# Designs tried in a protein design chat: VHH binders against q9ulm0r997to1333. Part 15

Target 1, 337 residues: q9ulm0r997to1333
Amino acid sequence: FSIPVHFTNGTYHVVGFDGSSTVDEFLQRLNQEIGMRKPSHSGFALFTDDPSGRDLEHCLQGSVKICDAISKWEQAMKELHPGKSEGGTRVVKLMYKNRLYFRSQVKGETDRERLLLASQTSREIVAGRFPINKELALEMAALMAQVEYGDLEKPALPGPGGTSPAKAQHLLQQVLDRFHPRRYRHGAPAEQLRHLADMLTTKWATLQGCSPPECIRIYLTVARKWPFFGAKLFAAQPAQLSSKENALVWIAVNEDGVSILDHNTMQVHITYPYSSVTTFGGCRDDFMLVIRSIPDKSSGKSHIEKLIFRMAAPKIAEATFIMASYMNHCTTTVNPP
Key: E = the ipSAE of ESMFold2; O = the ipSAE of OpenDDE; V2 = 0.75 times the mean of E and O plus 0.25 times the DockQ between their complexes.

## First folded at step 2 (VHH)

Design f4 (framework vhh_lunsekimig_d3; at its last look DockQ between E and O 0.01; V2 from the best seeds 0.00; counts 0 for: pae E 19.5 > 2, grease 26.5 > 24.2, SAP .682 > .668, placed apart)
Fold by OpenDDE, look of step 2:
Structure f4 (fold): chain B 337 residues (1-337), chain A 120 residues (1-120)
Amino acid sequence: as target 1 above (337 residues)
Amino acid sequence: EVQLVESGGGVVQPGGSLRLSCAASGFTFSSYALYWYRQAAGIERELIASIYSGGSTNYVDSVKGRFTISRDNSENTMYLQMNSLRAEDTGLYYCARKYYDWRSGYFDYWGQGTLVTVSS
């Protein structure tokens, strides 16, 4: 059997497997074939799309058989779409994405790894889960454009072989759609979008001659300046918020711990290192964090704080598993067998 | 301070050869792509060759097969070997580095240039 694995840059790789192949084995094969590091270094994992069509992804566990995962997905699909012949034609989509990000593992990244990280980051930027101003957003979009499309072709003087202005404009729009934050484009009048396209042209033109690897290098260098690069952000609403603070927050989960970010500015409100986290996970329909404060030297009493967030159930699960993964990783690194 | 200093320009006959050098300082040379530009009289400056941090190269069509860009990271020097020079190659040749900063965006560092004159 073979199945395409989809990457964050829109490309895919077909990977063979048999009835006994586990996700780990599958990933090992994939990584070998595409020149990726092992998951413990790269933090990449395999995901499936949601059979319901919702914008959800499901991380596959390493011990699970690929065939079983596919079967499960297919079964779910059938259940969700009883009697519709069209439901039978949809095939599970496997996605290869970064799940865990380790700063210490930056050294040794492959070109492909960098590319995929950048692409994934770009998606986060587009989705509004990355703090970026309009100017930088354009620059980042231009970098990705250079990677994807190469040098911006100058509108050819009306002569044989020049890209038609219409085609050029279409390309610019496509680049904006793919690589520019939606939030900045949402509701924008046509004139503003045109202006944006012009600005993109200007930025993109500056990258003439820049190779994809160089662009990616620049891209990641810039992106990694954000302290939460590689973090997974979860939109959440604090449950205990006094009537005055019904503000959404981002829960950022990374290798250092859990941080609460302002939803709009993505500024850090507070960071909880994993050492302070005593309990985490779903509590009823909410996400719960129990934090132990450092004992006051004078009283020896530790303060326990219980934080409750409203989150979507799948996100709670995801956050929980990611946290667990990081915690386990930290433990293993400190106490190598 | 980032500095780029071009050298090696001069007068050469058509069909002749020149080797330009760009001595770089003030930055981690090996980490950056470098570029050769040229500017002919009355014409806008044009990119003619690129060498990336990994050593890959790119050329404009007009110089392909004739010019070779290279770098020596140990010497912090970039080179442009120019063969089969033509009158149209006459111009001021610039070494450049592009830089991207989180706050400042894109900007280029340029040398002062070295003049190449191809004349019979």
Scores: ipSAE 0.000, ipTM 0.216, lowest interface PAE 14.1, mean pLDDT 89
Fold by ESMFold2, look of step 2:
Structure f4 (fold): chain B 337 residues (1-337), chain A 120 residues (1-120)
Amino acid sequence: as target 1 above (337 residues)
Amino acid sequence: EVQLVESGGGVVQPGGSLRLSCAASGFTFSSYALYWYRQAAGIERELIASIYSGGSTNYVDSVKGRFTISRDNSENTMYLQMNSLRAEDTGLYYCARKYYDWRSGYFDYWGQGTLVTVSS
């Protein structure tokens, strides 16, 4: 048996397996073939898409047999599409991407890990889940363009090796669509988009001769200045806010704990280390986080804060599992078996 | 109780420098974003600089390149280094901490302010 495993840069790698292969064994083979460390170091995990077509990915547990995971997905797909039409048939999509990010593991990163981390970050930048200003956004898009396409081709007189002005402009718009934040181009007139492409040309031209590994190194150096690089972000609405009809925050889960970020600026309002988290979990679309605070001088007693957020139930489950994974890692590191 | 105490204000000539301090107590300092605001007479307080949990900074254009915000989490103190001071920088300087209470929303805690006067 064999199946393609997809990566965030749009590439894939076909991996062989048999009926007894676990996800862990499957990933060991994948990692050997593509040059990545084991998941305990890289923090990468294998996901399936959702059979219903929702924007939801399902993390596969390491002990599960890969054939069983595929069969479960296929059965769910059949149950959703009785009577199957030829144009409506989907095949399971396996995605390998970072799930947990550990700062202590950065020094040992392989070239492949850095490439895939940068690619994953680029998708977050495009989607607006990563804070980046307009000037830097173009520089980051130019770096990914250099990685994907190499040196910028300059317009020349017509010929076999030349690029026409119309074709060059089309490529620049494709680069912006792939690597530049959607929010900065939403509703923009065509003239402004052409100006943006001209600015991209300026940034991209400065990268002439830069190799893909060098571009990726620069990309990650810039991206890692954000303290929440590698964090998993969940859109959430604080409950019981009578002063605002509709307020959103980001709940950011990383190695340090759970942080509440401003939804628009993504700046940290507060960070709750895992040591202060007494309990967490959810019911329906309500996620609860219970925090024990540092005692005040006047009372000498710890305060208990109960934080309630509206989130979609599948996202609550994901946040809960990622928090548990980080907490378990901290416990294992402090108290080795 | 959350307390923020500013110090370091004074009188300085145009082009001079001052360093403001904000000593904080009553909360986990390293977990919070911190802000400097200033207020000229008869005007609303304006945000001038911010430093976030994790160390990133932002500045309004009028102070960019002249002011530097920093924090020392081991001493629970935030700083504002003010260089190339101008007459329009005159005012009360406040430090602030932003607190999110899921029941009441966002609100800031403020210090009492420290006066900066830039005059010949």
Scores: ipSAE 0.000, ipTM 0.151, lowest interface PAE 19.5, mean pLDDT 82
ESMFold2 (binder alone), look of step 2: mean pLDDT 83; pTM 0.815

## First folded at step 4 (VHH; framework vhh_4orz_3)

Design g1 (at its last look DockQ between E and O 0.01; V2 from the best seeds 0.00; counts 0 for: pae O 4.1 > 2, placed apart)
Fold by OpenDDE, look of step 4:
Structure g1 (fold): chain B 337 residues (1-337), chain A 119 residues (1-119)
Amino acid sequence: as target 1 above (337 residues)
Amino acid sequence: EVQLVESGGGLVQAGGSLRLFCAASGFTFSRYAMAWLRQAPGKRREWVALIYSGGSTYYADSVKDRFTISRDNAKNTVSLQMNSLKPEDTAIYFCAKGWYSTSRYFDYWGQGTQVTVSS
């Protein structure tokens, strides 16, 4: 058997497997074939899309057989679309994405790894899960444009071989759609979008001759300035907020712990290291964190704080599993056998 | 290692002129935008002038038509000619390196040079 694995940059790689192949074995094979580091270093994992078509991804567990995972997905698909012949044509999509990010493992990244990280980050930027102002957003978009499309072609002098102005404009729009934050473009008048395209042209033109690896290097250098680079962000609503005001926050999960960020500015409100987390996971329909404060030297009493957040059930599960993974990793690194 | 060393700061009377210099090393100078930033006491650091690798220049409104940024790629230097100086121009001035050729964001800056304009 063989199945395509899709990457964050839009490319894919076909990987062979048999009826007994586990996800771990499958990943090992994939990594060998594409020259990626081990998951323990790269933090990359295998995901499936959701059978419902929702914008959800499911991380595959390493011990599970690939065939079983596929079968489970197919069964779910059938259950969700009873009697519709159209349900039979959709095939499970396997995705290769970064799940865990380790700062200590930056050294040794391959060019492909960097590319995929940058691509994944770009998606986060576009989706509004990365703090970025308009100016930087444009610069980042230009870098990705250079990576994906190469040098911006100068509007051909009205000679037979010049790209039509229409084509050029279309390309610029495509670049903005792919690499520029949606939130900055949403509802913008046509004039502003044209202006944005012009600015993009200017920025992109100056990157002429810049190689994809160099662009990616710059891209990641900029992106990594954000302390929560590589973190997974979950939109959440604190349950304790007495005020009817739909105050949303971001729960950021990374190797350092769990942080609460302002939803609009993504500024850090508070960070809870994993050492302070006593309990975490789903509680009824909510996400619960139990935090133990550092004992006051004077009283010796530790204060326990219970935090409850409203989150979608799949996101609760995802957050819980990611936290657990980081915690397990931290424990293993402290006690090297 | 990227190094930026500013010079040319000092005390000047209002209406006077001063020229700042920055010597850059540790990177391919010609490929990066350069800028002058300034920070007045109690105020946030602000950009004053930008020059892209291609030579295009940009100025803050507060210094437009008074300040001129230039670069010498052969010498790895960037300069800021400041004319018609005002007391409001008093600040520490920093030379800064852009992320790339046309970046408005900076990854490195020097220690700065003090500019004081006396009324």
Scores: ipSAE 0.022, ipTM 0.410, lowest interface PAE 4.1, mean pLDDT 90
Fold by ESMFold2-Fast, scan of step 6:
Structure g1 (fold): chain B 337 residues (1-337), chain A 119 residues (1-119)
Amino acid sequence: as target 1 above (337 residues)
Amino acid sequence: EVQLVESGGGLVQAGGSLRLFCAASGFTFSRYAMAWLRQAPGKRREWVALIYSGGSTYYADSVKDRFTISRDNAKNTVSLQMNSLKPEDTAIYFCAKGWYSTSRYFDYWGQGTQVTVSS
C-alpha cells in the first residue's frame, strides 16, 4: 500500500506501508525518506483530518496500525453520511506537522525540520495566531517568497518583450495570500493592496541571492524571538458569574506550562508551570484548569484556583492531550528542574 | 555571545563632526542589518540610521543629509559619520544588531557612547 503524507508547505510525500505497519514504523520510514529526526526529538506527529469536517486534525498514536486508523476514519465517514455510496465519500488525508516544540532540540534540527517549522509558522502568522506588526509581516512574507520563488525577476529591457505587470501583480497577490497576515488585508481596497504589493516587492528585491536554507534560518531566528514560538494557541472565553466581562483570551500550551495571553496583543497575562497544575481537562463546553500556588512564604497558605474557559469541544480535547504530552515529557527527563 | 562595543563619542562644538565606531563579534556580521540609535536626557530612545547587509541605508528625518552610516564586513565594524552637529544631537548613541539582513527590528545593543554638542 502507499499513501500521500501532506506537509505544511503544501507539498506531499508518498509513503509505502503494509497491513501490519504501526504509526511508529510508518513515521520511522517517512522520517528516514525525507530527512527528519525521530518524533521524540523533532516533535513532529502524524494527523488525520476529521471525517465530519467540523473538527480539526486528530493525532495518531504510535502503537496504532495505519490500516486500522484508515478503516476507523472510513467507518466514521460512512456513519456520518448514511446512504451515501462508498465511491462518493472523501478519502482520509494524512498530515505531518509539529505538535511539540522543545528549545533543547533546536541545535540538532535538520534542514527539512526547519523548512516545515517555518512553513507551519507562516500558517500561524496568516491565521492571526502569531504577534507580528505590519512591517515585520512584509519582511517575513518576502523571506518565504525568496524560498518559494527564488530571486525577484529583474525588470525586462525596454521593448515589446517587457515584463507583464498583470502577471507580476498576480504572483505578489499569491505571496501575500500564502505568507502575510489576513487581518492586515481583510476589507482593504484595491489601492491599499497594490501599495502593500509594492512594499513587498521592495523587501523581496533586497533578498536577491539568498538561498532557501539561508532564508529559512533567518525566518526562524526572527520567529523564535517570540517566547511562545512553537506553543499551541487556543481561543477561549473565561467563564464568569457575570457575563459583563466578555473578553477572549489565548490559552498557550508549551514546554513551560499553560499561559493566558491577551487576545489582541498576545502579551502574556500569566503563566502556570505544570508543577502548579493539579487537574485539567474538559467538561461539556468548558476547559478547566485547577491551579495550586503558594501566595507567599510569610502567610504559609497555598491558594487553590479553579479556572473555567469556554472553548470549542474539539479544541478542549486537543489542548488536554497536548498538555498531557508536555507533562509526561517533563516527568521522563533525567534532569529535573 | 553577541558583543557590540561603541567608541568615538566625545565633546564637540556645534557645526563640528564626530565619527562613531561599533566593533561587533559573536555572529556572522555580514549577514545582518546594523543600526545606530540614540537616547537624549529625559527622552525615549530613537533610531537614527540603519544599514542592511547589502549596503542599503536609511535615516531618521532629524539626521538626514547630516549623518552617514557605513559598514566594513572584513573588520566587523559599523560606523556613523556625524556632520553639522547640533546641540539637539546630544545623546548616548547605541549600536544595534538587526534580527536579519534587512531587519528594522533589533535584538542586541551595545553599552552606548556619549556625544555632547556644545553651543
Scores: ipSAE 0.000, ipTM 0.148, lowest interface PAE 16.5, mean pLDDT 83
Fold by ESMFold2, look of step 4:
Structure g1 (fold): chain B 337 residues (1-337), chain A 119 residues (1-119)
Amino acid sequence: as target 1 above (337 residues)
Amino acid sequence: EVQLVESGGGLVQAGGSLRLFCAASGFTFSRYAMAWLRQAPGKRREWVALIYSGGSTYYADSVKDRFTISRDNAKNTVSLQMNSLKPEDTAIYFCAKGWYSTSRYFDYWGQGTQVTVSS
């Protein structure tokens, strides 16, 4: 047996397995073949797409057999479309990407890990889950263009041996679509998009001869200035606020704990370390976080604060699982045999 | 141990043809992208042709329609058929192993084989 494992930059690696292969064994082979560290260092994990086709990914646990995970996915797909084929049968897609980010593990990163982490971060920038101003966004897009396409080829005058202006403009728009925040281009007139492409050309030209590893190191150095680099962000509506759309927040989950960020500016309102989180979980579309706060003065007991957020149930499950994983990692690290 | 051994280089007159071969061992050949690179004296190593694990091929503009890359997964070999050779094609040619199945990044190279095109 073999199956493609996809990466966030649109590439893949084909990995062999048999009927007895666990996810852990499968990932060991994958990591050996592509030159990445084990998940305990890299924080990468294997995901399947959702059988219903919605924008949701499911993390595979290490002890699960790959063949069983594939069969379970296929059974769920069959139950959604019982016995009828409406022009094809979709197959499971495996994705390998970062799930847990550990600052202490940065020094040992391989070039392969840095490439994929930068690619994943670029997707977050495009999607609006990363704070970045307009000038810096173009610089970051140019770095990814240099990594993915190489040196910018200077347009030649049309004629014998020249590149057409239409093909050059098409590539620049593809770069913007792949690597530049959608919010800065939404509803923009064609004139503005062409100006943006011209500015991209200027930034990309300054990178001529810069190697992909150096571009990626620059990219990550800039991206890591944000304290929540590597965090997983979930849009949520606090239950204690008005139902107006400007009441949204980001719930950021990382190795330090759970933080609430302003939805527009992504500035930190507050950080709850895991030591202060006594209970968390969901009921339908309500995510609850129970915090033990600092006592007033002479009290022998801490104050309790309950926070309730509206989120889609699958996102609550994802957030809860990541939080539990970070908490379990700390416990396991302190108490191994 | 990853090993890549190039052969088939030599002296040829302009307009002529050569076929380069690369024997690969020490890794599961069929799972990786493979490429030919070249380096002329005093110049940087440049990409020439690339073939993905699944057989898709890509070429530098300077060699398009003149060179053909192919692979034989049963024999663990990569070939480069070079036609209509020009003096500008004079270089040491290297067989390279990609990072993964569809990678354009390479982590191992052979010792290279010299190709010299006389005018």
Scores: ipSAE 0.445, ipTM 0.796, lowest interface PAE 2.8, mean pLDDT 87
ESMFold2 (binder alone), look of step 4: mean pLDDT 88; pTM 0.895

Design g2 (at its last look DockQ between E and O 0.01; V2 from the best seeds 0.00; counts 0 for: pae E 15.5 > 2, grease 27.1 > 24.2, placed apart)
Fold by OpenDDE, look of step 4:
Formats: C-alpha cells, sequence, structure tokens
Structure g2 (fold): chain B 337 residues (1-337), chain A 119 residues (1-119)
C-alpha cells in the first residue's frame, strides 16, 4: 500500500506501508525518504484530517497501525455521511506537521525542516495566531512569495512573452491570500487592497535573486524572535471572569509550560511552568488547570489555584495531549537513562 | 559569520562633524539594507539612518538634513556623515544589517562606537 503525506508547503510525498506498519514505522520510513530528522529532534508528527470536514486535525499515535487509523477514519466518515453519494469520494488526508518544538534542537535543522517550519508558521500568521504588525506582515509575505514563486516577473513590455497585468494582479492577490494575515485584509476597501498589492510588489521585487534557503533563513530568524514560536495556541474563555462575558485569551502550550496570552495583543499575562502544574485536562465541558504556587518561605504553605477555561472539546484533548508530551519529554531529559 | 565593525567615533564639539565607518563581512553585502542605530544612556536604541540595497535612504526626523548615510558595495562598507552635531546626538552608534534588501528591520549589529558631543 501507499499513501500521500501532505506537507505544510503544499507538496506531498508518497509513502509505502503494509498491513502491519505502525505510525512510528511509517514516520521512520517517511523521514528517511525525505531526509528529516527523527521525531524526537524535529518534533514532527503525522496527522489526519477530520472526517466531518471540520477544521480539526488528529495526531496519530506511534503504536497504532496505519491501516487501522485509515479504517477508523473511513468508518467515521461512513457514519457521518450515511448517504451513498457525498461521503464516498473523500479519502483520508495524512499531514506531516510540527507538533512539538524544542529550542535546543534548532541546531541541526535540515533545509527541508526549516522550510516546513516556515510554511507552518506562515499559516499561523495568516490565521492570526502570531503577533505581527502590518509592516512586518508585508515583508514576511514577500519572503514567502519569493520562496514559492521565485523572482517577481517584471510586467512584460508589450512584447509577446510578458505576463499580462491581469495575471500579475491575480498572482499578487494569491500571495496575499496565502501569506498575509486575514485580519488585516478582512473588510478592507478595494483601494487599500490595491495599495497593499503595490507595496507587496515593491518588497517582492527587491528580493530578486534571493534563494529559497536564504529567504527561509531570514523568515525563521524573524519568527523565532517571538518567544512563543513553535507554541500551540488555543482560544479559550476564562470561566472565572464574572464581568466580561466575552473575554478571550490564548492558551499557549510549549516546552516551557502553559502561558496565558491576551487574545488581541498576544502579550503574555502569565506563564505556568510544568513544575507548577499539578492537574490538567478536561473537566466536564471545560479545560482545567490546577496550579501550585511556590511555597511561601515564611509559612511553607503552597497556594493551589484552579483555572477553568471554556474550550472546544477537541481542542481540550489536543492541549492535554501536547502538555503531556512536553511533560514527558522534560522528565526524560532531566533523568536520562 | 556576520561581522560588523564600527569606527570613527570620538569627542566633538557642538556644531562639529564626524564620520562613522562600518566594515561588514560574512554576508553578501550588496543584497542587504544597512542602517545606523544609536543608543543614548538610559534611552532605547533607535534607528537614525537607513540605506537600502538600491541606494535609497531614509532618516529619523531628529537627524534629517544633518546626517548622510552612504554605502560602498565594492568595499562592503557603510558610512554615516554627521554634521551640525548636537549634545543630544551623544550615544553609542551601531552599524546594523537589514533582514534583506528593503527591510526596515535588523538582525545583526556591531559592538558600536561612542560619539560624544560636548556643549
Amino acid sequence: as target 1 above (337 residues)
Amino acid sequence: EVQLVESGGGLVQAGGSLRLFCAASGFTFSRYAMAWLRQAPGKRREWVALIYYGGSTDYADSVKDRFTISRDNAKNTVSLQMNSLKPEDTAIYFCAKGWYSTSRYFDYWGQGTQVTVSS
């Protein structure tokens, strides 16, 4: 058997497997074929799309057989779409994405790894899960444009080989759609969008001759300046906030712990290291964190704080599993066998 | 490795002139914007002059018409001519590399050179 694995940059790689192949074995094969580091270093994992079509991804466990995972997905698909016609043509999509990010493993990254990280980051930027101002957003979009499309073609002098103005404009729009934050474009008047396209043209044109690896290097250097690069962000509503019924926050999960960020500015409100986390996971329909404070030197008493967040059930599960993974990693690193 | 080495700093009287130099290495100089930054005591680092790969320039309002940034791609150098210096210009001046040819952001800077303007 063979199945395409889709990457964050829009490319894919077909990987062979048999009826007994586990996700770990499958990933090992994939990594060998595409020249990626082992998952313990790269943090990349295999995901499936959701059979419901929702914007959800499911991380595959290493011990599970690939065939079983596919079968499970197919069964779920059938259950969700009992009618013959619409459900029959959709096939499970396997995705290869970074799940865990380790700062200590930056050294040794392959070019492909960097490319995929940058692509994944770009998606986060577009989705509004990365703090970025308008100026920087434009520059980063231009970098990605250079990576994806190469040198911007000069508007053809009325000669036979020149790109039509319409085509050029279309390309610019595609670049903005793919690499520029949606929040900055949403509801913008046509004039502003044209201006944005013009600015993009200017920035992109000046990247002429820049190689994709160089662009990616710059891209990641910029992106990594954000302390939560590589973190997974979950939108959440604190349950304890009596007065502002609509207050949202970001829960950021990374190797250092769990951080609460302002939803709009993404500024850090507080960080809880994993050492302070005593309990975490789903509590009824909410996400719960139990935090133990550092004992007061004078009283020796530790204060326990219970934090409750409203989150979607699938996101609760995801956050819980990611936290557990980081905690396990930290434990293993501190106590190497 | 990217290296930026500043020179030309010193003590100058108000109204005087000074020219700073920066020698760059470790990257394709001609493909990057270059800038001068400065940091006065107790103040945040600020950009004062920027020159893009194509030679276009930009200046902070505080130094406009007094300072001139230039570059020599053959020598991998960037210079800052500072005229009509004021005591407020006293700072450590840093040569900085832009992220790319038209970037207004910087990823590397040197150790800096002290400029002191006496009243």
Scores: ipSAE 0.086, ipTM 0.616, lowest interface PAE 2.3, mean pLDDT 91
Fold by ESMFold2, look of step 4:
Structure g2 (fold): chain B 337 residues (1-337), chain A 119 residues (1-119)
Amino acid sequence: as target 1 above (337 residues)
Amino acid sequence: EVQLVESGGGLVQAGGSLRLFCAASGFTFSRYAMAWLRQAPGKRREWVALIYYGGSTDYADSVKDRFTISRDNAKNTVSLQMNSLKPEDTAIYFCAKGWYSTSRYFDYWGQGTQVTVSS
């Protein structure tokens, strides 16, 4: 058997397997073929799409057989549309992308890992899960354009070999749609979109001759200045606000712990290291964190805080799984000098 | 809309007392830690006193045993009783809303009320 594995940059790689192949064995072959380290170093994991078509991905554990995962997906699809013929139905989509980000593993990154991390970060920038100002956002889009399309070709000139102005403008808008934050273009009139494309042109032109590895190096250098680079962000509503204050926050999960960020500015409100997390979990759409807080200076006693957040249950499961994975990794690999 | 309104500031002699009040609205007051902060001219803002969700309190060393923070969840008020005032206590005092129930991270402040302590 064989199946395509998709990546965040829109490419794929076909991987062979048999009925006994586990996800771990499948990924060993994939990583050998594409030039990546094993998941314990890269932090990458294999995901399926959601059979319903929701914007939800399902992480496959290493011990699971690939064929079983595919069958489970197909059965779920069949249950959503009972009685339908098999003709014209969707097939499972496998995605390989970063799940856990380890700062200690940066020095050993392969070129493929850097490319895919940058591509994944670019998707987060587009989606608004990464803080970036308007000036820098355009520079980052230009870097990805250089990686994806190479040097910017000049608009059509009198004579052979030029690209038509209309086709060049279409490409520039495609680049913006793919690599530029949606929020900066939402509701913009055509004149403003044209101006944005003109600014993209100037930034992209400065990258002439810059190789994909050089562009990716620059991209990651800039992106990694944000302390939560590599964190997984979850939108959540603190449950103990009044109904007048149904504001969102970001719950950011990374190797250091769980942080609460302002939803609009993405400024950190507070970080809870895993050592302060007594317990965590979900019940329906409520996510709970139990925190041992900073001790009262006058008494020296610590406080127990119970934080409740409203989140969709599948996102709670994802957050708790990632937190548990980081906690397990930290206790296994961290030794005091 | 979160609103914090301080009152009760004024001029007082060293060794005297003053009581500050903060009226809160626009949020479920009883679910948040509340604090008093102060800023003297040309100095950094510092926290002074904190009262947690459950009513326990914490104080800066400089005001410990002289200041008492309290809250009235029925009236949505926080108060600061300031005794044995010193010239060093001269500052603009701000009522602050904690982020969430027990955080010392403050996301809203009032306009402040001036406290001036003379020798």
Scores: ipSAE 0.000, ipTM 0.179, lowest interface PAE 15.5, mean pLDDT 84
ESMFold2 (binder alone), look of step 4: mean pLDDT 85; pTM 0.865

